# VH-VL binders against q6p0a1, part 4

Target 1, 160 residues: q6p0a1
Amino acid sequence: TQPHAGQPMDSTSVGGGLQEPEAPEVMFELLWAGLELDVMGQLHIQDEELASTHPGRRLRLLLQHHVPSDLEGTEQWLQQLQDLRKGPPLSTWDFEHLLLTGLSCVYRLHAASEAEERGRWAQVFALLAQETLWDLCKGFCPQDRPPSLGSWASILDPFP
Short names: E, the ipSAE of ESMFold2; O, the ipSAE of OpenDDE; V2, 0.75 times the mean of E and O plus 0.25 times the DockQ between their complexes.

## First folded at step 4 (VH-VL; framework fv_masavibart)

Design a4 (at its last look DockQ between E and O 0.02; V2 from the best seeds 0.00; counts 0 for: pae E 14.6 > 2, off the site)
Fold by ESMFold2, look of step 4:
Structure a4 (fold): chain C 160 residues (1-160), chain A 120 residues (1-120), chain B 110 residues (1-110)
Amino acid sequence: as target 1 above (160 residues)
Amino acid sequence: QVQLVESGGGVVQPGRSLRLSCAASGFTFSKYAMYWVRQAPGKGLEWVAVIWYDGSNKYYADSVKGRFTISRDNSKNTLYLQMNSLRTEDTAVYYCARHGYSSGYLFDYWGQGTLVTVSS
Amino acid sequence: QSALTQPASVSGSPGQSITISCTGTSSDVGGYKYVSWYQQHPGKAPKLMIYEVSNRPSGVSNRFSGSKSGNTASLTISGLQSEDEADYYCSSYAGSNTYVFGGGTKLTVL
C-alpha cells in the first residue's frame, strides 16, 4: 500500500520536519536487526547505524530506563499487571513496555548461568505473555480464566 | 502533579444540549482511560461513562446511553462529554476522573466538578 | 450492573473504631478485586482512600483499612478524629466495562 512517509532512516540531513510516530513495521525492522545483552545487563541495538536513528534512540531509551533490567523489578511489575487484568486495556505506552519486557526476559533467560534463575525468567516470560493475551482479549474473555498461551515450555521447544 | 479541571457547566432547559470539557495536566493523558461521574445535589455518586486511552471504546451507564457521548482529544489533553436531550434528573455536579493504571486504582484522581442544572 | 448497599449513616466517638459495610453481588464486589473507597467532605471532590479492597495510597493514614468477605467489602477507620467526619462511598467494577457506587455513608464523629 502507500509508503510510510517520515521514516527517520529515509530523511535527509538538510531537510524534513517532525517525524511521524513509529509504525509497527519500523519497530519490526529494529527488532529484526537484533538486540544484545552486554555483561553489565544492559540491552542495546546491535546495529549502531539503526541505533542512531530517531526510532533507534527511542528504543534504546525505553530499554535503558523503562524496561526492568533485573528479575525482582520484573516480578514486581508483573504482579501489578496481574492485579489490573479486569480494568480497561493498557495504554499504548504500557502495552509497548509489556512487550519489550517480555522480549528482555528471553535474552536474560539465555544469559542466565544457573538453572534456578533460568527457570524464574522463563516463568516470568510465560506470565507476561499471558498478560498480553488478557489485554488483547479484554471484555471478551472469561474474567476468572485467562486465555491460554499454552505451556510456556512449548515456547522453548519448536517441535510440539 | 496530576490536575483535572472541568468546565462547561451551567443552567439549561430540558431537551437542550450541553458540552462539558475536562483539561488534563501533570501526566501523559494519552496513556489513561478516563471517566465521567456525576452527583445530584444531596445525593450519591453515579458513574456515567468511560473512554479507553485511545478513544477506541466507550461505555455508558444505562441512564444516559443514547443521549450522552464521551470523547477525547489526546492532542489537546482534553476529555469531553456531549449531553443531549437533557432531563431534570441529569442535574448534578459532573466530575472527570482518571483510571488508575499500573497502580490498581479505579478513580485515582478527580477534578473539582462542574455543575449542570436542568430546569425550566 | 447493580447499586451497592451501604448504611445511610454511622457514628462514633473520637478514638473509637468504626466499620462501614458495602454489599454487592457476585457480579461486582464478590467477583472482582477492583473495590475502592472514597472520602468526600462537603463541597469537595471525592478522595481515594482504599483501592483493590485493602491497599492504601501514599499519604492516606494507616488508620484506614479495608477488607472483603464474600459479596461484602468493609472500610474500618480506627482512632476516629474529627476530620474523619465525611461521606464515604464504595465502588466496584461490575463487569462488561461498567462501574457501580454504593449509596454513600455519612460518618458523624460525636
Scores: ipSAE 0.005, ipTM 0.483, lowest interface PAE 14.6, mean pLDDT 79
Fold by OpenDDE, look of step 4:
Structure a4 (fold): chain C 160 residues (1-160), chain A 120 residues (1-120), chain B 110 residues (1-110)
Amino acid sequence: as target 1 above (160 residues)
Amino acid sequence: QVQLVESGGGVVQPGRSLRLSCAASGFTFSKYAMYWVRQAPGKGLEWVAVIWYDGSNKYYADSVKGRFTISRDNSKNTLYLQMNSLRTEDTAVYYCARHGYSSGYLFDYWGQGTLVTVSS
Amino acid sequence: QSALTQPASVSGSPGQSITISCTGTSSDVGGYKYVSWYQQHPGKAPKLMIYEVSNRPSGVSNRFSGSKSGNTASLTISGLQSEDEADYYCSSYAGSNTYVFGGGTKLTVL
C-alpha cells in the first residue's frame, strides 16, 4: 500500500513568510529553552511566550512543515544532502534546515524505546553531522574529504 | 477491519471505582497511541487521556488527573481506564479512539462507547 | 482546558454550502496543524472527516473541506444532503500532549 503522499500543501502560501533568520540570538534562546516531542512524533517549542514571537512562529513552522517527523523522511533529506555534497555550499536556509533536522534526531533518539529505532536515529544523526562537516569545509578540506566521524559513530553504537 | 469495543461501563456511586476496557482488533495495536474521550449526555466531546504505543508516556486532562489511570496490555490488544474517586460529572459515554500516527490522523477510529453513570 | 468555540447550530437547504467555524487561540488552533473535524450522528460514535486542517481520510466525500486562518478553522460542506444532518466537532492539539475539542455544532438540513 503506497503511503498516500499527502498532496503537497501549496508550499507557496507557507513559504512566503519563512524569511531567513533575522535574529539568530532569539533562535538560540528558543532552542536552548528546549523542545518537546508529542505522541504524534512532532517537535514543539516548550516556551509558549517565545513561540509567540516572530522568530518563534517561524521556528514552529519549520518544525511542523519542513523538519521531517519520521525516520524515512529524515533519511530522504539526508539523501538530498548527500546529492548536494559536490555542489556549492548550502544556502543559509538549507543549512539551518540541516541543523534543525540533526537536533530533531537527538530528541527522537532519546525518545526511542526500541534499540533498533535508537540505532537508526543514531546512524542518521551521525550521517547528518558528516554532511554538516562536508558543507562547512567545502573548498577547505584536504583532498575534498572532511574528517571521518567513524570513531565518533562507534560511540553511538545502537546495540551496546 | 479496525474494531474497538469498549466495556466495563455501568452505574456506580460517587467515590467508587470503575475499570473500563477497550478491545482492539484489525490492526497492530502495539504501534498506535490510544485515547479515551468521553461525552456527557447531551454534551460535547471531552478528551480524557492518551497513552503512547508502548505505554511509556501517559497524559491526562486536568479534570481527571490524579483520579484516572490509562494503561494498556499490548499482548492482549486491550486499552484500560481505571477510574477512581468517581464524581457525578464523570457521567458520560466513554470512547476509546486510535491515533492514526502514520497518516496524521488524530482520532481515526472510535469504539461505540460504554456508558458510565455516577449517581447517588 | 477551555473548549474551542463553535456555533451551537447551523442550517442549510439541500444543495447549499454551509461553513462551521472553530475558533481557538495561538496555543491550539492557531499554533498547530493538527486540527481535525468529526461527524457524529445521534447515538453513534464520532467519525473523522478532516485531519490536519484540510485533509480527507479515505471514504470521506469531497463535499467536505477544511481550512484555517489565524486562530479559526473552518469546515465547509458543499452540496448539502439530508445525511449530513449531524453534530460536528473540531479538535486541536493544544501543546504539552494535551488535546481540546470544540463545543460542537448541530447541523440541520431544512
Scores: ipSAE 0.043, ipTM 0.675, lowest interface PAE 3.5, mean pLDDT 86
ESMFold2 (binder alone), look of step 4: mean pLDDT 92; pTM 0.927

Design a5 (at its last look DockQ between E and O 0.03; V2 from the best seeds 0.00; counts 0 for: pae E 14.7 > 2, off the site)
Fold by ESMFold2, look of step 4:
Structure a5 (fold): chain C 160 residues (1-160), chain A 121 residues (1-121), chain B 110 residues (1-110)
Amino acid sequence: as target 1 above (160 residues)
Amino acid sequence: QVQLVESGGGVVQPGRSLRLSCAASGFTFSKYAMYWVRQAPGKGLEWVAVIWYDGSNKYYADSVKGRFTISRDNSKNTLYLQMNSLRTEDTAVYYCARHGYTSGYYLFDYWGQGTLVTVSS
Amino acid sequence: QSALTQPASVSGSPGQSITISCTGTSSDVGGYKYVSWYQQHPGKAPKLMIYEVSNRPSGVSNRFSGSKSGNTASLTISGLQSEDEADYYCSSYAGSNTYVFGGGTKLTVL
């Protein structure tokens, strides 16, 4: 409940609902532990001990319920984000979902067996990364000069 | 188990103010975004406002922007709606509702019983 | 005027299946967007029946199901019972920090 003097706070005493973002260190630790696609194409946390923590349960619910699960859904959300480029920065929840959707694209690109599908996931990922850069610098970036991913294009090449 | 109880409704003349309260119990209030939704007599539901779990962000329907203020006190598990410059069109039952964490931004999983606000000359 | 279009009323006899539509755009109903459905009996608060297009919260009967095709979400009630007589609302996030409801559908059980 309340923090106590001289005692470390555990994950259960920190807010962890879907409306509350986690501290960056906790999110990085969960992502460092690794994610994998299950046989139904849903991302989940590999480390079961971390998955059962409050931050792990929060991440699982975000991945399960708020990240588009297929290419068509991801492409449609991407279009909506592009329509919002001139608007205010995304809410903390929308930005977190943008990042997790981008991460999801990387895993799905790696899992795709057809070159055409890999190419579509790679393109969607690159565009989501561009939207992330736009949102991070809203209010600071010149409106006539968008951020660029040019030097990273070869990393996203779907061809072997 | 989850319970939301609104209070503070009443009859008031146009141009006056009212403050609604919503007492929450049966869940960790500070972890949930909260909403106000209203329903004019014989009419449908209309979203009024939302406040994030920590109070950091607040958003309003166009019909109430600049007149209504949503707020919360997480230490008292209470949601508020300050309604200023009331108009006859604001006459409605006002519900508080909880944001369901199973859906990011468009789910109202628990509702209070509502409190009636009547604005008339 | 609502952002989402529902029929004003539908009716059915006990035991029948009925469907209530909720039509919007690609910005609120179509694509990956989530839709939820609420039941409201006269004089009562709304109750969540369906979330994320097709999921039922705990305690909601299997007779209620949701689906979506294009820009139209649908609530289907199978095995209609007299207790199902109520108003039904769909809801979604319409962008620009705006949350919307359909106009509501009154279901009459004949």
Scores: ipSAE 0.007, ipTM 0.487, lowest interface PAE 14.7, mean pLDDT 77
Fold by OpenDDE, look of step 4:
Structure a5 (fold): chain C 160 residues (1-160), chain A 121 residues (1-121), chain B 110 residues (1-110)
Amino acid sequence: as target 1 above (160 residues)
Amino acid sequence: QVQLVESGGGVVQPGRSLRLSCAASGFTFSKYAMYWVRQAPGKGLEWVAVIWYDGSNKYYADSVKGRFTISRDNSKNTLYLQMNSLRTEDTAVYYCARHGYTSGYYLFDYWGQGTLVTVSS
Amino acid sequence: QSALTQPASVSGSPGQSITISCTGTSSDVGGYKYVSWYQQHPGKAPKLMIYEVSNRPSGVSNRFSGSKSGNTASLTISGLQSEDEADYYCSSYAGSNTYVFGGGTKLTVL
């Protein structure tokens, strides 16, 4: 059974070694080196040497098991993020997950051959960016309203 | 048990069209990318086309690009290869193959028995 | 993409060990770990024997092993048996969602 990439494992059950982001500089190098989207819809680290490092292996696990591989899974994650808007700032892990999901959307919208699918990925990406901004301004957002990335982002909100 | 069964092969003249089918069973077809791989008589293996698990993306070998179309119906667990403008060099046994992915590994883990396509005048 | 380079044929006696090489470039075998080996008997479909350079699927004999050094992957068959007589193909991921196959090696058991 192919492990279904993108079932949000309940953050509580990841008791295993997916500790909080270690060595953020290495993570940056990993992401900067680039990812590759394969025919299975899975993201891979292009640099095999970096992928073999401890941070690389961690990122691989995140990309394979935590970052949604399909649009529906991504939309579900987005909904969860929206439900968390009134709560405290995201944990470092959840924030990382948000960023990686956004990055995943960028690769997927680029790979999408159909305009409709590409549009949906772009929309979800924009909404994830909005959630990122919301999280960053926790406790500072005026009138408990999310900061606006622009009128275009509000028009594309599938979850009013 | 995973099974792949190709059909639709036969003898055709150059310039004609043929449609191959591959019936899949024993696994969740919609979760796997599928490949067509061909083998000319007495020759090696050549990948022909790939389709993503959801049909969203397709890739073709340069030798068949613009002439062949890969498609799938996940509701019927069936893979297709529409072959247009057939050439004598397209003569081969055509295999459907499942693209397996396990823990980051790429492989063709299951193959059909193939169907023979003969293009001759 | 250029096919991976395999010897056209290899032979060995029963009980011996033989090795089939698969040589690529830094853009395929050398750059990626996604090397697979397939066995094909006459008139049969290819069968996966090794994946990711050295892993065996369930049901594949432990007489089959894989390794890689630089741009060359190798399939080793130990304790040769008559049933091992077949064509063997290597395959490698070549990037950009493409694969490359070797030209195949005919193994004869003497």
Scores: ipSAE 0.245, ipTM 0.720, lowest interface PAE 1.6, mean pLDDT 85
ESMFold2 (binder alone), look of step 4: mean pLDDT 91; pTM 0.919

Design a6 (at its last look DockQ between E and O 0.04; V2 from the best seeds 0.00; counts 0 for: pae E 15.0 > 2, off the site)
Fold by OpenDDE, look of step 4:
Structure a6 (fold): chain C 160 residues (1-160), chain A 121 residues (1-121), chain B 110 residues (1-110)
Amino acid sequence: as target 1 above (160 residues)
Amino acid sequence: QVQLVESGGGVVQPGRSLRLSCAASGFTFSKYAMYWVRQAPGKGLEWVAVIWYDGSNKYYADSVKGRFTISRDNSKNTLYLQMNSLRTEDTAVYYCARHGYTSGSWLFDYWGQGTLVTVSS
Amino acid sequence: QSALTQPASVSGSPGQSITISCTGTSSDVGGYKYVSWYQQHPGKAPKLMIYEVSNRPSGVSNRFSGSKSGNTASLTISGLQSEDEADYYCSSYAGSNTYVFGGGTKLTVL
C-alpha cells in the first residue's frame, strides 16, 4: 500500500531524519537543477546524483510524503496556513513546506492539459504566495490586515 | 490481488466507433495512472495512451491521436478507450495496464488478458 | 515513434545463457533509466521481468538480469529452461509522457 502522499504526517511522528532544513545551499542546487512531475502526480528530483545526497534524500521524502500531490490536499494545507495567520511566524520547517508546496503548484499548473485545472492550480499558487507574504510580514503589518498581492494576483487570472 | 479485465472488443467496419472498458480491482484505482497497449495479430506491443491517476492529463501515440480518447471513472474503478474512425490497422488485442511505481520507476506492472478488436470491411 | 530495435529471434540450449539486445536512441533507452523488459507466452498477457534497466520484481527468477550501455539495453537469461521460451519485449520512456516498445524477440529453447 503506497502511503497516500496527502496525509499530513503528524509532525511528531516524523522521526529524526526530516530535521530542519540543513545545507540551504544544497537545497538551492537541488531545486535549481529542476524537478520532474510524473504520471502518478509525484515530483522527483531530476538530478540523480543530487537526489542521492543526504539533502536530496530529505527533499525526496518531503516531496513524496509531505508536499500534497493533489489539489484537495493543497487546499487543505492552504486552509491550515490561513488558520495560522493570527499566530506566530511559521517554523522553519513549516515555511519550507509552504515554499515547496508553492513550487509544486507551479509544476502542476504547467503540466495541466485542461485550462480549468491550470486555473485552479494558479489560484492556489497565488493564495499560497499571499500566505508567504503574510508570514514574512508578521509583526510588521500595522493594520493587522493580510498583505495583498494587488495587481499581481490579476496576472494569475486562470481565464485570460 | 490486482486484476484488470478488458471488455468491449468485437468486429467492426472501418470508420465505425467502439468503446473498450477495463475493470480494475484489488488496488486503489484512483492512485494509479493507467495505460492502453495494443498488439496486432502476430506483431509486437504498441503503446496507445496514458491517463493520469486523477484523469487530469492524457497522452496518445501519434497513430491514434485525434481518433482515440482515453478516460476513466474512478468511482467505478473503470478505464475506457473510445475509438473513433477505426481503421484496419487498428485491429489488435487491446490491453489495459497499470502504471508501476517503485522507487521512481516507470513500468507496466499489471496487465489484463486483453480484448480483441477486429476492423474489417 | 519508431519501435526500439530487437533481434527477431534468439535461441539457446537448456542451461545456456542468452542475451537479447534492445537498441534505441538518446531520446529513449540512452536518455532515461526507465527501461523495462516483458515476457509474453503465446495467448497470454505480457509479464514484467525487469524494470529500471536491471531491477527484478518480486517473484522473477534471478536467472533474468538486465544491463545498459549507451543506447542499448540488454536482457540476459542464464541457465535457460524450457519455460523461458516466449516473446520478449523491451520498453523505454521516450519523453513527453510517451512510451515506446521494442519489436519483440522470439526466444526458442532447443
Scores: ipSAE 0.330, ipTM 0.768, lowest interface PAE 1.4, mean pLDDT 87
Fold by ESMFold2, look of step 4:
Structure a6 (fold): chain C 160 residues (1-160), chain A 121 residues (1-121), chain B 110 residues (1-110)
Amino acid sequence: as target 1 above (160 residues)
Amino acid sequence: QVQLVESGGGVVQPGRSLRLSCAASGFTFSKYAMYWVRQAPGKGLEWVAVIWYDGSNKYYADSVKGRFTISRDNSKNTLYLQMNSLRTEDTAVYYCARHGYTSGSWLFDYWGQGTLVTVSS
Amino acid sequence: QSALTQPASVSGSPGQSITISCTGTSSDVGGYKYVSWYQQHPGKAPKLMIYEVSNRPSGVSNRFSGSKSGNTASLTISGLQSEDEADYYCSSYAGSNTYVFGGGTKLTVL
């Protein structure tokens, strides 16, 4: 994902340095350490030492309060992304939020025990992936139409 | 603002061919996927075909696959439907429709007035 | 024929509310799939009334609302007026590059 040069990171924010993303190397270390989905449906960082760092606390807050933890919340956020579709590329912070939400869907898809629930999470993930592709394509592709997902049909509906 | 005008309908015998046109105006045609949808007299709407904004991808309903060909000429802002080996069940009003603005979904946000195709002996 | 099931007809008196159902599967209506609704007066082209389950295009009356539960989408028309008498179709993308419509519902204003 390329940095969005036109999107300053110092916009108004809630919660300390929550809007400012960490260096990619730091985020890689946090994600490499691994995330866990607990029985309450919340994602958290497995490595307690990394979780206690300033970047780890930031990621924990994003996962707990700003990344939706259920289908309804994820659907609501997806609808709001559609309102931003014709605008400039997402800010680095909003794009990070989009990617973390997509990652959350993957963990929840793997945790789902029923085929219908797995199908629902897969559908939401595919729609988030479409938004990600659209945002990456802004300025280079037709703005009224995202890249084709025809070859992605099985991802969108694993249970036809 | 958006206008779609179909033409080329008429009465033909089974087994014959017909080509429909849809003239587009009021929008940047080359940025939109386009559809053909038909409606038999007294019946409901049936999707027929779709073509991507650049003509690269084309998809058809099973009922017309192999007989109909969708195409476009972006320099003339025109959508086409070549209908070969026509059957009596192809009798319908044929509409062109524009793919609607959204992320991750497909809809028909603007429609033409339709052109009637009658296939009878 | 149609992949989406709608009642053949529905009726109501002026001022009442009516609801038209559209039932499909998890592949076309259920989950996060989007449903659109179209109104068609006799001899006229269809008009988009609701998109993405519950959104109205500009110029569509707020008397029209949409919702979805499970594999069934619903169009509700409140404050029924004589000009609402028309055919109504639901539509969705059904996967595998297939686009579907419901069979249509004839609304009669008594």
Scores: ipSAE 0.006, ipTM 0.477, lowest interface PAE 15.0, mean pLDDT 78
ESMFold2 (binder alone), look of step 4: mean pLDDT 91; pTM 0.910

Design a7 (at its last look DockQ between E and O 0.03; V2 from the best seeds 0.00; counts 0 for: pae E 14.6 > 2, off the site)
Fold by OpenDDE, look of step 4:
Structure a7 (fold): chain C 160 residues (1-160), chain A 121 residues (1-121), chain B 110 residues (1-110)
Amino acid sequence: as target 1 above (160 residues)
Amino acid sequence: QVQLVESGGGVVQPGRSLRLSCAASGFTFSRYAMYWVRQAPGKGLEWVAVIWYDGSNKYYADSVKGRFTISRDNSKNTLYLQMNSLRTEDTAVYYCARHGYTSGEYLFDYWGQGTLVTVSS
Amino acid sequence: QSALTQPASVSGSPGQSITISCTGTSSDVGGYKYVSWYQQHPGKAPKLMIYEVSNRPSGVSNRFSGSKSGNTASLTISGLQSEDEADYYCSSYAGKNTYVFGGGTKLTVL
């Protein structure tokens, strides 16, 4: 079954067997080593040796199957995050997924050849960053006013 | 069966424009990145341009950047190459090629028969 | 990016085994596993023969095999036949959405 990059993974697919990060330091090394975006819109780990490790294989699976590969999928994930905003802090898995999705946006906006696409990725990235901030401040921030990136959000406005 | 059929080749003068088309069939066109690859007479293969499956991203070889535009119409299963400011060195057989995707493959799994573009005074 | 280096020509007799080399750098063949080989008969389109260094597509003869050592990929054709006379090109993913091709090798069957 070709993993069709575009099927929105049913949010109900509990990360079947993808355990929580056991070695966050290795995940950091993997991300620090860099990713590569191919012509199919898939992110790959640049370091093949790291990619062959258990954490590397896990990250590969996350990037291929859980992190959205298109803008629409990313926007859908963002909407889900927004719907969860009033709930408890995100699980470790969801938080990791949020961070990886944000990282994905950075690679995609950089790779985007068209200004409109680049702007859209930048906007989604900014919104994901805001959701990250909201999650981190749960229990500390006012419920009636979500945290804002303020003037930083204006820098990421795709349509100045 | 996967088929790619190029058209639009011909003889043109330097500085003129030409538009190539590639008609795709036998597969879900909108799921695949597509390439243009050219071959000058008696020379090797040179990739020219790539377009993502949804048309969101385009990349060009330095030799054609700013002059050529790759595009696609997924509703018509057609790939295009707009060639402007043509040069004699652009003389080649132009192939459309499908980028393989079955297992994260980085290859050209299917090619058209090619169309000849001749740029001459 | 610089083209991959192939011998201009190779020859062999029917039934023999021949090898075509494709030499790159650490940033292409040496750095990536995405090496492919294409066969091209005169006046025809290229045909994929090997991908990811050593994999054969369906319908490609098992006489064709691929390998890699360091910065050099190799295509081996065993039991050489007259129909194998063609140009052969290696290709490698070079990162950043780019590909490089070899200069091509003309195979003559004697």
Scores: ipSAE 0.060, ipTM 0.676, lowest interface PAE 2.8, mean pLDDT 85
Fold by ESMFold2, look of step 4:
Structure a7 (fold): chain C 160 residues (1-160), chain A 121 residues (1-121), chain B 110 residues (1-110)
Amino acid sequence: as target 1 above (160 residues)
Amino acid sequence: QVQLVESGGGVVQPGRSLRLSCAASGFTFSRYAMYWVRQAPGKGLEWVAVIWYDGSNKYYADSVKGRFTISRDNSKNTLYLQMNSLRTEDTAVYYCARHGYTSGEYLFDYWGQGTLVTVSS
Amino acid sequence: QSALTQPASVSGSPGQSITISCTGTSSDVGGYKYVSWYQQHPGKAPKLMIYEVSNRPSGVSNRFSGSKSGNTASLTISGLQSEDEADYYCSSYAGKNTYVFGGGTKLTVL
């Protein structure tokens, strides 16, 4: 069962429609085709043909405007998720946003050249993954005892 | 097959205490969050409290906060409501209800038949 | 007094369709918030009729349907029967660990 949250669709301004997630199979195809960071640090779909489809254009807008592109923005968004831990399950749109932000962290982790930067991205990714697991099991897991993945960030850091 | 049976209702004076029990059967009680919901005579339903499957998280309506305590004993398949400092406004039929995990946190999928609490002098 | 607003009563003749409304705010009914509906016959416990706005649990007649538009959820009963005469309540999670019910609607079948 996918987690839920109720964000009003009618609060979307003129031209809004990004809160309607794609079917999981479509999103998986887009992500499997691969993403890449451009020279400005913006994440985009590598396959031009997939990027031109309706689902591809939607993903492009999400990556450009709704998924944080730097560490400070990602950390701020993580704090918001931790505040939401006590509320209802995330909406499908918020959950999609969480997954895409986590994926963005992986790409930025592998693009980072310094061990300190890699360590910070890995830590943020681990915390986002914990929030993902928490939301998936909302109602099964104690709200003040999040699931733990262990300290996998140490495994990703080649230089302590 | 799911059964919820409330007990412990009765007539008490204002300011006194009462403890309600809800015996659960026909399902794995320790996997489900549980609710208390009440209904004053001739009135609608009012949520009172919720407790998570392991008893770690408890939440209350503002009207009972500080006076009522929800608890559970998973080894006895029993839900409890300790009601202290009772007021005439607490007069109601008290239902226990099960949280339906297939639909998130806002579903009461099975209900007991209720137990009447009357607070009067 | 209730956080969710329902009409106090509705009535209909056998075979008619009727609709019961449940109006709240963006914090309890609107958007992606889920709404459930409960039927209560006199002297009996409530019974879940609709969950997640529009889904029926097993054993509930397909004459019962649910929908939502903006901040208003609706329960529709088609092919009205005398057994449908009861009180009906909507419910939702209203945030801040608060659960709410509508004030209830008495359905009378003429």
Scores: ipSAE 0.007, ipTM 0.484, lowest interface PAE 14.6, mean pLDDT 78
ESMFold2 (binder alone), look of step 4: mean pLDDT 90; pTM 0.922

